VH-VL binders against Spectrin beta chain, non-erythrocytic 5 (SPTBN5). Designs and how they scored, part 4

Target 1, 109 residues: Spectrin beta chain, non-erythrocytic 5 (SPTBN5), of Homo sapiens (Human) (q9nrc6r3533to3641)
Amino acid sequence: TPTMEGSLEFKQHLLPGGRQPSSSSWDSCRGNLQGSSLSLFLDERMAAEKVASIALLDLTGARCERLRGRHGRKHTFSLRLTSGAEILFAAPSEEQAESWWRALGSTAA
Key: E = the ipSAE of ESMFold2; O = the ipSAE of OpenDDE; V2 = 0.75 times the mean of E and O plus 0.25 times the DockQ between their complexes.

## First folded at step 1 (VH-VL)

Design i6 (framework fv_inotuzumab)
Fold by ESMFold2-Fast, scan of step 1:
Structure i6 (fold): chain C 109 residues (1-109), chain A 120 residues (1-120), chain B 112 residues (1-112)
Amino acid sequence: as target 1 above (109 residues)
Amino acid sequence: EVQLVQSGAEVKKPGASVKVSCKASGYTFTSYYIHWVRQAPGQGLEWIGGINPSGGSTTYRRKFQGRVTMTADTSTSTVYMELSSLRSEDTAVYYCAKHYTYGRLYFDYWGQGTLVTVSS
Amino acid sequence: DVQVTQSPSSLSASVGDRVTITCRSSQSLVYSEGNTYLSWYLHKPGKAPQLLIYKVSNRDSGVPDRFSGSGSGTDFTLTISSLQPEDFATYYCMQGTHWPYTFGQGTKVEIK
């Protein structure tokens, strides 16, 4: 069972190694937090079947910060991995963003 | 710079298995999926499946389920695709390809291809 | 599975010609935020395939500006505004919106 699950928007802000991507845009996904891993799925059907995650993020040593609606979205937070990758997320509500921030922070620490 | 370098051509008999390698360099190996795509003679490209080198999770197209196995060796930055119970219809050039970034599928770099010939 | 069909299967052209290749999908490729995961690749025998265009209209780094992509929903085009000698190749479109991911059958661009 996942520790937390829900609809998110995400955007790749930095690639592993801290490099900037040549192009990046917001996309929708289904996030599943299980243990120290965050899996992003194409849609709810793929998330339920756990067939094809579009990203699997290792949260060991990761840092999560609240962004107060920066980068063109409301209810935003960032996740920076030990690889130097940084992903921006937007939740559907302030309460959901707060829940994600707490869950991701407790997993990374 | 990013490179994917594949193992050399293979000739196999029907019923045998083949294992193709793809060695990655120029980026953080564990940060991106590697996918496998094949092209049979006179046919188009066909997606087979992909592997996350971090943790080794895989996804396979249904027609290959049970015959294909993908693995990753993080110490050598190499992914492998093993296809078993080979048939003449499996004769193809097999490519590895790097997923661009987190999110939806498109490939930014490809290997040079490995010709696998299945003949009696 | 989403079917992807290219047209034409082959064409003959001369250096300097404008070349247009079309790609049609059996389902809409639009995902979230209007993002559409349709990409184009160039392939020559014995060489690695090369990404040209991703998300319909974005040129990959280092791809010449004579290559352009356009389209929406289910109907997409790749245009080469002035064909160069190195452009004689086979071109493939791919949809990455729906699992399993599928390619068009390819379009071979041959010297006239």
Scores: ipSAE 0.013, ipTM 0.621, lowest interface PAE 7.7, mean pLDDT 82

Design i7 (framework fv_inotuzumab)
Fold by ESMFold2-Fast, scan of step 1:
Structure i7 (fold): chain C 109 residues (1-109), chain A 119 residues (1-119), chain B 112 residues (1-112)
Amino acid sequence: as target 1 above (109 residues)
Amino acid sequence: EVQLVQSGAEVKKPGASVKVSCKASGYTFTDYYIHWVRQAPGQGLEWIGGINPYSGDTTYRRKFQGRVTMTADTSTSTVYMELSSLRSEDTAVYYCAREFDYWSGFDYWGQGTLVTVSS
Amino acid sequence: DVQVTQSPSSLSASVGDRVTITCRSSQSLVYSEGYTYLSWYLHKPGKAPQLLIYKVSNRDSGVPDRFSGSGSGTDFTLTISSLQPEDFATYYCQQGYDYPYTFGQGTKVEIK
């Protein structure tokens, strides 16, 4: 099963149904991929012993696209869900963005 | 019921800009991406780019970056494609087309707009 | 870029003939969810293109059942089981797997 974890920035680009959010900003998180689920956790400088999930994403039918720096961040990729929601991610490096893209591409089933 | 209706033919000089419109009706305008495809005389179909009408987010084929701009007006259910710095090789019929079921192709097309660039 | 190449570039046929057109992609068009993003269009001069087949083998609404699509991975086929007068046209395959979207160069089906 595909697994991957790491630091990311993310931005809710489209809400379920394809609607644009009334406001949208980049936020820091840690992504944790387990099979067909991607969990986003608060990324904190002083780590708490328990970190609540910011979001749990079902990747069934999702599409992951490499954006290569679009939307004001470098090393970017997007996840478009069957609900019409679209989330943009930025990885710390090009290699990490590529790793995420490949891992997410193998789990969007 | 579903229709995409484009603006009329344009004749332009090299270096000018052209703005083609595509008015949608018969469906919820913001639920579908609209793409632009052209066909030069004697050539095949060439994808130019697309727009999400709800967000305004665009994707362009690299050869047109810096020259093409796509916009959407939700109040009139109209998508626009503006192509600047026109060259003779931009002479083509330009189509708008609705993408359905994400990445599955274009199920409805505008009638086409002939853009002629000549000196 | 993902390229698609059609063969033949043109063919001559008679009404009632079985016609086969092929399309090859430069890489697999299978996405991680298991769908394959390959479409076929019919195009006549002076008219807009018309979608015939999407996701390899699904006929668009109202498309006659004489049109069928098949294939997998990188090799795809459009078949017209019994050519009708209105089928003399140029046919294009198109990949929706990745940007930029690309079309094959076209196959012109001409009357004998």
Scores: ipSAE 0.000, ipTM 0.574, lowest interface PAE 14.3, mean pLDDT 83

Design i8 (framework fv_inotuzumab)
Fold by ESMFold2-Fast, scan of step 1:
Structure i8 (fold): chain C 109 residues (1-109), chain A 122 residues (1-122), chain B 112 residues (1-112)
Amino acid sequence: as target 1 above (109 residues)
Amino acid sequence: EVQLVQSGAEVKKPGASVKVSCKASGYTFTDYYIHWVRQAPGQGLEWIGGINPYSGDTTYRRKFQGRVTMTADTSTSTVYMELSSLRSEDTAVYYCARDTEYLWSGSYFDYWGQGTLVTVSS
Amino acid sequence: DVQVTQSPSSLSASVGDRVTITCRSSQSLVYSEGYTYLSWYLHKPGKAPQLLIYKVSNRDSGVPDRFSGSGSGTDFTLTISSLQPEDFATYYCQQGYDYPYTFGQGTKVEIK
């Protein structure tokens, strides 16, 4: 059973090891949080069927922070993995961003 | 120098299992997915599945689901693919290959292991 | 599943010939960052496959400039401008857009 699910936009900010990506852009996805795993799917249908994911993220030791500033989207938060990878997310609303931040914070630590 | 080095050839009987290893070196092991691709005699390349070495999470092609298991050992920078209930049609060269990114993007395989011939015969 | 179909299945050519191989995907392979995930691999007998071209048109490090990739949308082409003896091989296109990843059926290039 997923603990949190919803439409998101995402952008890679840092690659594993803290490396800068050669390019990055905002992409739409469906996020599905189950326990300590976050799956990102291309669209709602793929998320419901669990047939393909863009990424499967291990949240053990991860940190989630609410963001402001120069990110090109509103209602943003970041997820930093123990690998040093950092992903920026944008939720459809402030309330959803807060919900994701709380859910990700409670499952990561 | 990035290298993927696979275990040696195997000969198995129908119904047995085989476990092939792929040892990575020359890069941070947990930064890249490793995928497995096979080629049966006279056939093309067929993707089997992949593993995220950081999380241990796997994705398998549906036809292998229930028969294939992929695992990663971060202490030795080694990925394993175990295929069970072997049939004669599983006779193939099995390759491990490195995916270009850990995170979300499309994929291509930039480095390949040398291949492991698995022969299934009575 | 995203299907990839490759043509021809085989061809014979002489050293110095221009060779073209085509690949068609069942849908667009473009990610939202603007990259198209269509790659070409060379497979020689007794050796591992090796990457030739990634993201439609980018040559991998060390790949001779006689190899070029082109295409857009769902239609892609690998061109060898002047075939060399070491180019005897089977060539595969691959979509890396979505799971399951799929390869074309391969094109065997035989030197006449």
Scores: ipSAE 0.006, ipTM 0.562, lowest interface PAE 11.8, mean pLDDT 83

Design i9 (framework fv_inotuzumab)
Fold by ESMFold2-Fast, scan of step 1:
Structure i9 (fold): chain C 109 residues (1-109), chain A 121 residues (1-121), chain B 112 residues (1-112)
Amino acid sequence: as target 1 above (109 residues)
Amino acid sequence: EVQLVQSGAEVKKPGASVKVSCKASGYTFTDYYIHWVRQAPGQGLEWIGGINPYSGDTTYRRKFQGRVTMTADTSTSTVYMELSSLRSEDTAVYYCARGYYDTSEFYFDYWGQGTLVTVSS
Amino acid sequence: DVQVTQSPSSLSASVGDRVTITCRSSQSLVYSEGYTYLSWYLHKPGKAPQLLIYKVSNRDSGVPDRFSGSGSGTDFTLTISSLQPEDFATYYCQQGYDYPYTFGQGTKVEIK
């Protein structure tokens, strides 16, 4: 099963149901992929609602797309869930972004 | 060289659906997003949504969510926008437009000629 | 949503005039250093919109030098240094900072 762990920046672009959040910003996290589950380890000072909505992502049917630096960050990719939520990620390097994209694509498909 | 060619004008009744096509040529189809923008009579430009032809991933403006569907056919380099449950306020010229894919630039560099969709009884 | 507002809604001008159109965004359009996502389009009735300026100040290929863009943060300007007959049109600014992408309401440049 795919496994991957590393430091990421993330930005909630769309909420479940396809709604735009009232505000969004890039925040730091640690991603841990285990099979079809992606866990984001967030700063505990984040609002409980935000933590609950993105701390554990079910990747079944999810789509992952390379963005190549779109949305103001380099080495970026997006993850769109079946719920309509979309999360943007920035990896520390192009190599890491490619690795995440391949691992997430293999798991979600 | 780069060209986006749209299907012809449509007249529909309220409650019907319309499907507009946009055929791309002169570039690598999967390297660019295609977006849809409309203009109702006497109104300004309104972004509807966009599609990545490589992945099939779509993003829609919330007011169209549930009524709009965008699809891409890579074998014909054609994007489709289908709008359902048509109302009189959907009467507009609909444009497809190319958006850049692999940079941090978010603008529309080439546009289709437009498709007039008229919704009337 | 990021809103953009244009001023004026319309203006009357003669060939040879200097024309200035402004656009204000509801929040900063800066993504990172050097990348501010504001574009300008020219639109004529019966024709498709045409890109003039992207990233605040960059002219699209083939756009005449009389068109220039400037601004930063939330305040942006399109200038036409010497209006030509083909420039009578409606102009739109557009923010590409975030979804949904939004256009200003348009500025119609009319012959005096």
Scores: ipSAE 0.006, ipTM 0.552, lowest interface PAE 10.5, mean pLDDT 81

Design p1 (framework fv_spartalizumab)
Fold by ESMFold2-Fast, scan of step 1:
Structure p1 (fold): chain C 109 residues (1-109), chain A 119 residues (1-119), chain B 113 residues (1-113)
Amino acid sequence: as target 1 above (109 residues)
Amino acid sequence: EVQLVQSGAEVKKPGESLRISCKGSGYTFTSYYMHWVRQATGQGLEWMGNINPSGGSTNFDEKFKNRVTITADKSTSTAYMELSSLRSEDTAVYYCAKDLYWDSYFDYWGQGTTVTVSS
Amino acid sequence: EIVLTQSPATLSLSPGERATLSCKSSQSVLYSSNNKNYLTWYQQKPGQAPRLLIYWASTRESGVPSRFSGSGSGTDFTFTISSLEAEDAATYYCQQYYSTPYTFGQGTKVEIK
């Protein structure tokens, strides 16, 4: 069962149903992957306590793609959910981006 | 159209257990936390807990931790809240509420389930 | 536990008047890294479930009339109805989602004379 936790930046690209968000900006978060669920938290403490979640993402059937320098951030990948939502992520390093991409890919299938 | 439909009113005696259902439709059930909030007659709102329907993980207000159980059935898009060892103080309207995809504020609420605990 | 205190308990006003409601938090609900306040406002009419009006302290939910607005940051928040209508008679609650347990204020009842 995949597990992974780490610091990320994220940007909401599409809302469920393929709708455009009212505003979109890069924000910091702590990602926590547990099986088929990815939770985004404000920081490491809140992730450890599972207190204030920014988002709860169901990864069943999701698609993860490496972006290779699109969108003005390094070490980026996108996550497209079956709901039609699409989230862009930036990891602190290329190695961490690849680790997230592989972990998310194995969970989505 | 997002809709949360709760089970019907309950009358219970002190010491019994309560189980309320909340069926979601019109959205991806597993992509949003489901919360339970109660309100005693003429009183304010009180958050009880929530569940991640995808993974089953739960969070509770400490005052309910040893009496409340929240579960979810993905196949029927239904969340359940069970409250044990009922007291007269548990007389309230109980709501389920869905948070938004990105945030833990409650964009949709069930219609409420009236629960009366009396001997 | 974050405690939210609302004032006044009751507002009795005429149609067309401005309603101003206060919500004070026992600790900051502003996350400095994203500059967002984790504070919402709900409207509840008798016999009905609450309805979301404002999130992120000042963002109006889709379909909510422009006469409703929110402002403030950190610990002090205000909810305003710029020109009160008869249908606005309700109890209004603030809620924080910065930290669990998520908590609500005790509510402000808005009555129309």
Scores: ipSAE 0.014, ipTM 0.670, lowest interface PAE 7.2, mean pLDDT 84

Design p10 (framework fv_spartalizumab)
Fold by ESMFold2-Fast, scan of step 1:
Structure p10 (fold): chain C 109 residues (1-109), chain A 122 residues (1-122), chain B 113 residues (1-113)
Amino acid sequence: as target 1 above (109 residues)
Amino acid sequence: EVQLVQSGAEVKKPGESLRISCKGSGYTFTDYWMHWVRQATGQGLEWMGNIYPGDSYTNFDEKFKNRVTITADKSTSTAYMELSSLRSEDTAVYYCAREIYSGYDLYYFDYWGQGTTVTVSS
Amino acid sequence: EIVLTQSPATLSLSPGERATLSCKSSQSVLYSSDNKNYLTWYQQKPGQAPRLLIYWASTRESGVPSRFSGSGSGTDFTFTISSLEAEDAATYYCQQYYSYPYTFGQGTKVEIK
């Protein structure tokens, strides 16, 4: 049973090791948070079947910050991993962004 | 000086499509969200959707999602709203409005276009 | 969607009187992290586009006369014109920008007798 799930947009801001990506764009996904793992799926069916993911993120030691508006999106938050990777997320609403921020904060605690 | 200038009045028949333009000037067009709001005869203001011109990201009210298309042309600093399958209840004044989006927390409509009157005769 | 309900529908007053307008939200528009209410008030005169008066429920836009004020939090908001002037005859709308879709109240028409 996931702690949190829903539609998100995401953008790779920093690659592992803190490297700048050569290009990055916002892409749609479905996020699924379970324990200390965040899975990003292309669509709802893949999320339900757990058959593939765009990314599987280990949140141990990760930091989540509320950004409000950044990089052409509202309702945004960032996730910085211990690898140095940073991913920006945009939720459909302020309420949902806050829910994600709380859930991700609880996972890191 | 910031200014939003919309295209002129339209008279349409049911089933036709509408295309309205909104040209921004006096600011960096790609740094601000552009919204479309309409006001049907005898009704209040109704939000239709928005676009971030920097990457053409759009949001819509679900009432319009299947009929509305919002686009932006960076080279001419112009946003467009298309509404298809027109009905008599689409008779309204259509406005574009710029949303302040600066830093982390500024969100409100600071400038509005003059409005475009659209009449759909049945 | 968040529904905004304004009252009264029409308010008819004489110059110098105080106008008090209400806007009720079906859900809280108070953002807990910054403690701000994502509610705006606009003035619309016949034949004109709406004009921003107040944002964040109580912050007056630059250039807006001090007789206009806003108050309230969460779901209950009030817009006040302390001493009504002839040029204040207009319809006033509240709007939330807390979540998509953005929504407006149905408006309160202020008439000068």
Scores: ipSAE 0.007, ipTM 0.640, lowest interface PAE 8.2, mean pLDDT 84

Design p11 (framework fv_spartalizumab; at its last look DockQ between E and O 0.25; V2 from the best seeds 0.00; counts 0 for: pae E 6.7 > 2)
Fold by ESMFold2-Fast, scan of step 1:
Structure p11 (fold): chain C 109 residues (1-109), chain A 124 residues (1-124), chain B 113 residues (1-113)
Amino acid sequence: as target 1 above (109 residues)
Amino acid sequence: EVQLVQSGAEVKKPGESLRISCKGSGYTFTDYWMHWVRQATGQGLEWMGNIYPGDSYTNFDEKFKNRVTITADKSTSTAYMELSSLRSEDTAVYYCAREYTVEYGGDYEYFDYWGQGTTVTVSS
Amino acid sequence: EIVLTQSPATLSLSPGERATLSCKSSQSVLYSSDNKNYLTWYQQKPGQAPRLLIYWASTRESGVPSRFSGSGSGTDFTFTISSLEAEDAATYYCQQYYSYPYTFGQGTKVEIK
């Protein structure tokens, strides 16, 4: 089963149902992928202890697309959930973005 | 028409600070990154950093990180670059240049428009 | 950081001659997801800001004469002026926008004799 952890920035692009958020900004987080779930935590300690996540995302049927850059960030990828929600992520490097894309793609199949 | 208009020439002494402006017009200011590039006399082009005006996110070349500050004012479509603790080697022409933010892929990520340049002389 | 090395430093040629400029990157600037090279070429005349000529290594900017062309991929790039004109006297710079910090080559000066 896929596992992956690392520093990311994220931005809520679309809310569940495909609704536009009234405002959204980029926020820093720690991503923790375990099987078909992606948890976003405020910092590395919370990620290690799996306590108080910002978000818990069910990746069943999700789609991940690799992007060069979007909305003021480089090394980006998008994650679209079956709920219609879309989250943008920015990784620290192109190599890390590709690693996330591959890991997330394998869980969504 | 798209224009980037920079503030006028400056003469400074070592240890002083520099602030240059770059005003964009003829386009949506928040759709583009604004970059700062300098060129010392007889030397090549050197990238200093950039800002995304939509949320003021900045990137810098490590060699300038502790001396350079880049800001943007969306209401006036103006970007600013401040360089502190000036040295004689900071004598250069400073340019602003814009780069399109692309929704998907990397298309249009290049400097399509440049400011006219601001000449800065630092001497004792 | 990615280092771009241009050669030669200076080319001195007559009108009508072909100019060939080289730019070599210390690492690949080819992005695997879109298969594009993130490499541009600029022309700079004395007292002027740089002017974009070529982007994605080989795509000519709108309004740029067809005598200017770019080629290459990965780490080795070439910029060509097929038939020099007097107004082509300038310094030409390559630049990568693959990763931060963005970097430029040191330039090739083209002189018309």
Scores: ipSAE 0.108, ipTM 0.731, lowest interface PAE 4.6, mean pLDDT 86
Fold by ESMFold2, look of step 2:
Structure p11 (fold): chain C 109 residues (1-109), chain A 124 residues (1-124), chain B 113 residues (1-113)
Amino acid sequence: as target 1 above (109 residues)
Amino acid sequence: EVQLVQSGAEVKKPGESLRISCKGSGYTFTDYWMHWVRQATGQGLEWMGNIYPGDSYTNFDEKFKNRVTITADKSTSTAYMELSSLRSEDTAVYYCAREYTVEYGGDYEYFDYWGQGTTVTVSS
Amino acid sequence: EIVLTQSPATLSLSPGERATLSCKSSQSVLYSSDNKNYLTWYQQKPGQAPRLLIYWASTRESGVPSRFSGSGSGTDFTFTISSLEAEDAATYYCQQYYSYPYTFGQGTKVEIK
């Protein structure tokens, strides 16, 4: 039973080591927060089956920040991982962005 | 001290292209959005678009989507705006403006510094 | 896009009088998550770039005299010069930064008689 689940858009802002990606776009996913892990799936069916996640992010030591907007999206937050990678997220509403931010903040160590 | 210095005045003919530079100094150029705003003589201000020099991400007003190109050269801390297929209605003063940020790279902030403006006259 | 409509177009007043300028937005510029109005006021004198006076609708920029103030929320905003001075003759613009494209009001010209 996940701590938080829902639709998100995400964008790779920085790669591991803090490198700038050559190209990055906003993509849709279904996010699933369980324990200290955030799993991203292509859609709700893939999330329900737990099959071949798009990404599995370990939040230990991660930093999560609320942003009022970034790169043309509102309701955004960022995750900075200990690897130096940074991923931007956009939620469907401000309420959901705040819920994600609080849930992710309580999970990060 | 933060300064934005623009290239000098230009006189152009219809159908030509315009390229204006804006050199930023006194701050980390790649951390702040740079915007372009123009003002025709006796008219109001018109936002044209922006760029985040850190990753070259751009936004444009739909009015200019086929004619404007915005770029940045990180090695010289210089942003550029190009406007093609010039018409007499493009006669204006063109400004660059820096967007303030609290968290480096945030947008939807106010403009804290402006360039001196570049006067462009398009006439035949 | 968000349209900002300023009134009056021109305001002619004597030194020491109060100037009140209106800016009305076609769409709310109040963002729910931070409870801020994404609106600025600029002063522009002939031959100069705009000068930022007020941001977040009511916050005065550093070095701006206290006679300048802003108020309002959502769609209706006002800008006030409590006691006009000769150097206040200029055109004043409101601008929203709530969403792209950023847009400006058409301006209110303030003249000193």
Scores: ipSAE 0.016, ipTM 0.663, lowest interface PAE 6.7, mean pLDDT 86
Fold by OpenDDE, look of step 2:
Structure p11 (fold): chain C 109 residues (1-109), chain A 124 residues (1-124), chain B 113 residues (1-113)
Amino acid sequence: as target 1 above (109 residues)
Amino acid sequence: EVQLVQSGAEVKKPGESLRISCKGSGYTFTDYWMHWVRQATGQGLEWMGNIYPGDSYTNFDEKFKNRVTITADKSTSTAYMELSSLRSEDTAVYYCAREYTVEYGGDYEYFDYWGQGTTVTVSS
Amino acid sequence: EIVLTQSPATLSLSPGERATLSCKSSQSVLYSSDNKNYLTWYQQKPGQAPRLLIYWASTRESGVPSRFSGSGSGTDFTFTISSLEAEDAATYYCQQYYSYPYTFGQGTKVEIK
């Protein structure tokens, strides 16, 4: 099972059920992919200690799509959960975005 | 009609700081990346960095990261590029350029509009 | 960074002749997800800002004469002026917007004899 960790920005695009959020913005986080779970933390320290995650995403049945140029970010990808929720992510580089996309794709598959 | 209008020519001394403005009009300023590109006399084009005015997210070429600051004022639809610790090698024409974004898709594309350029001379 | 190398440095031709300019990238600028080449061609005349001519490697910008065209994919790109006119004297730059930092070729100067 692939693992991945790194800095990301994330943006809620769709809420569970496919509902549109009233408002959303890009927020910074530290992503930590372990098995079928993606945890988002405020910073690297909190991620390392696995304390106070911003979100814990179950990737079972999820779909990850590599995107370009979404909502003011270049190196983006989307994660659609079985709940219907969709989260957009932005990586600091194309290489990192691709790494995340591949890692998440492998996990979700 | 989309227009990018830059501030006037600058004459600076080494060690000083430079601040150039680029006012966008004819489009939603906050929805398009604004880039800064410079060109030394008789030389090629060099990308410096960009900003997304919607949330002021920026990217820089590593070459300029420690000296350049790019900001945007949404209220005036104006982007700014500040370059500190000027040196003679910074003598160039500086351009702002808008990166086209496809409507309803969010895809970023090419530089479709450019400012008229700002001539900057750095000399003792 | 992605390095773009243009050739030739200078091209001197007569009106009516065909101009062929090359732009080679150090790595592919073809995005597999959308199958687009993130490459542009600009025309720049002295004292003016660059003018967009071609984007996505082969799409001609609106208002650009049909004599200008672009082709290629991945790492090898060609810009062509099918029949040169006097007004085409300028420096032509390729540019990639595939990844940061965005980069330009060093340019090809086209002179009309």
Scores: ipSAE 0.067, ipTM 0.765, lowest interface PAE 3.2, mean pLDDT 91
ESMFold2 (binder alone), look of step 2: mean pLDDT 90; pTM 0.922

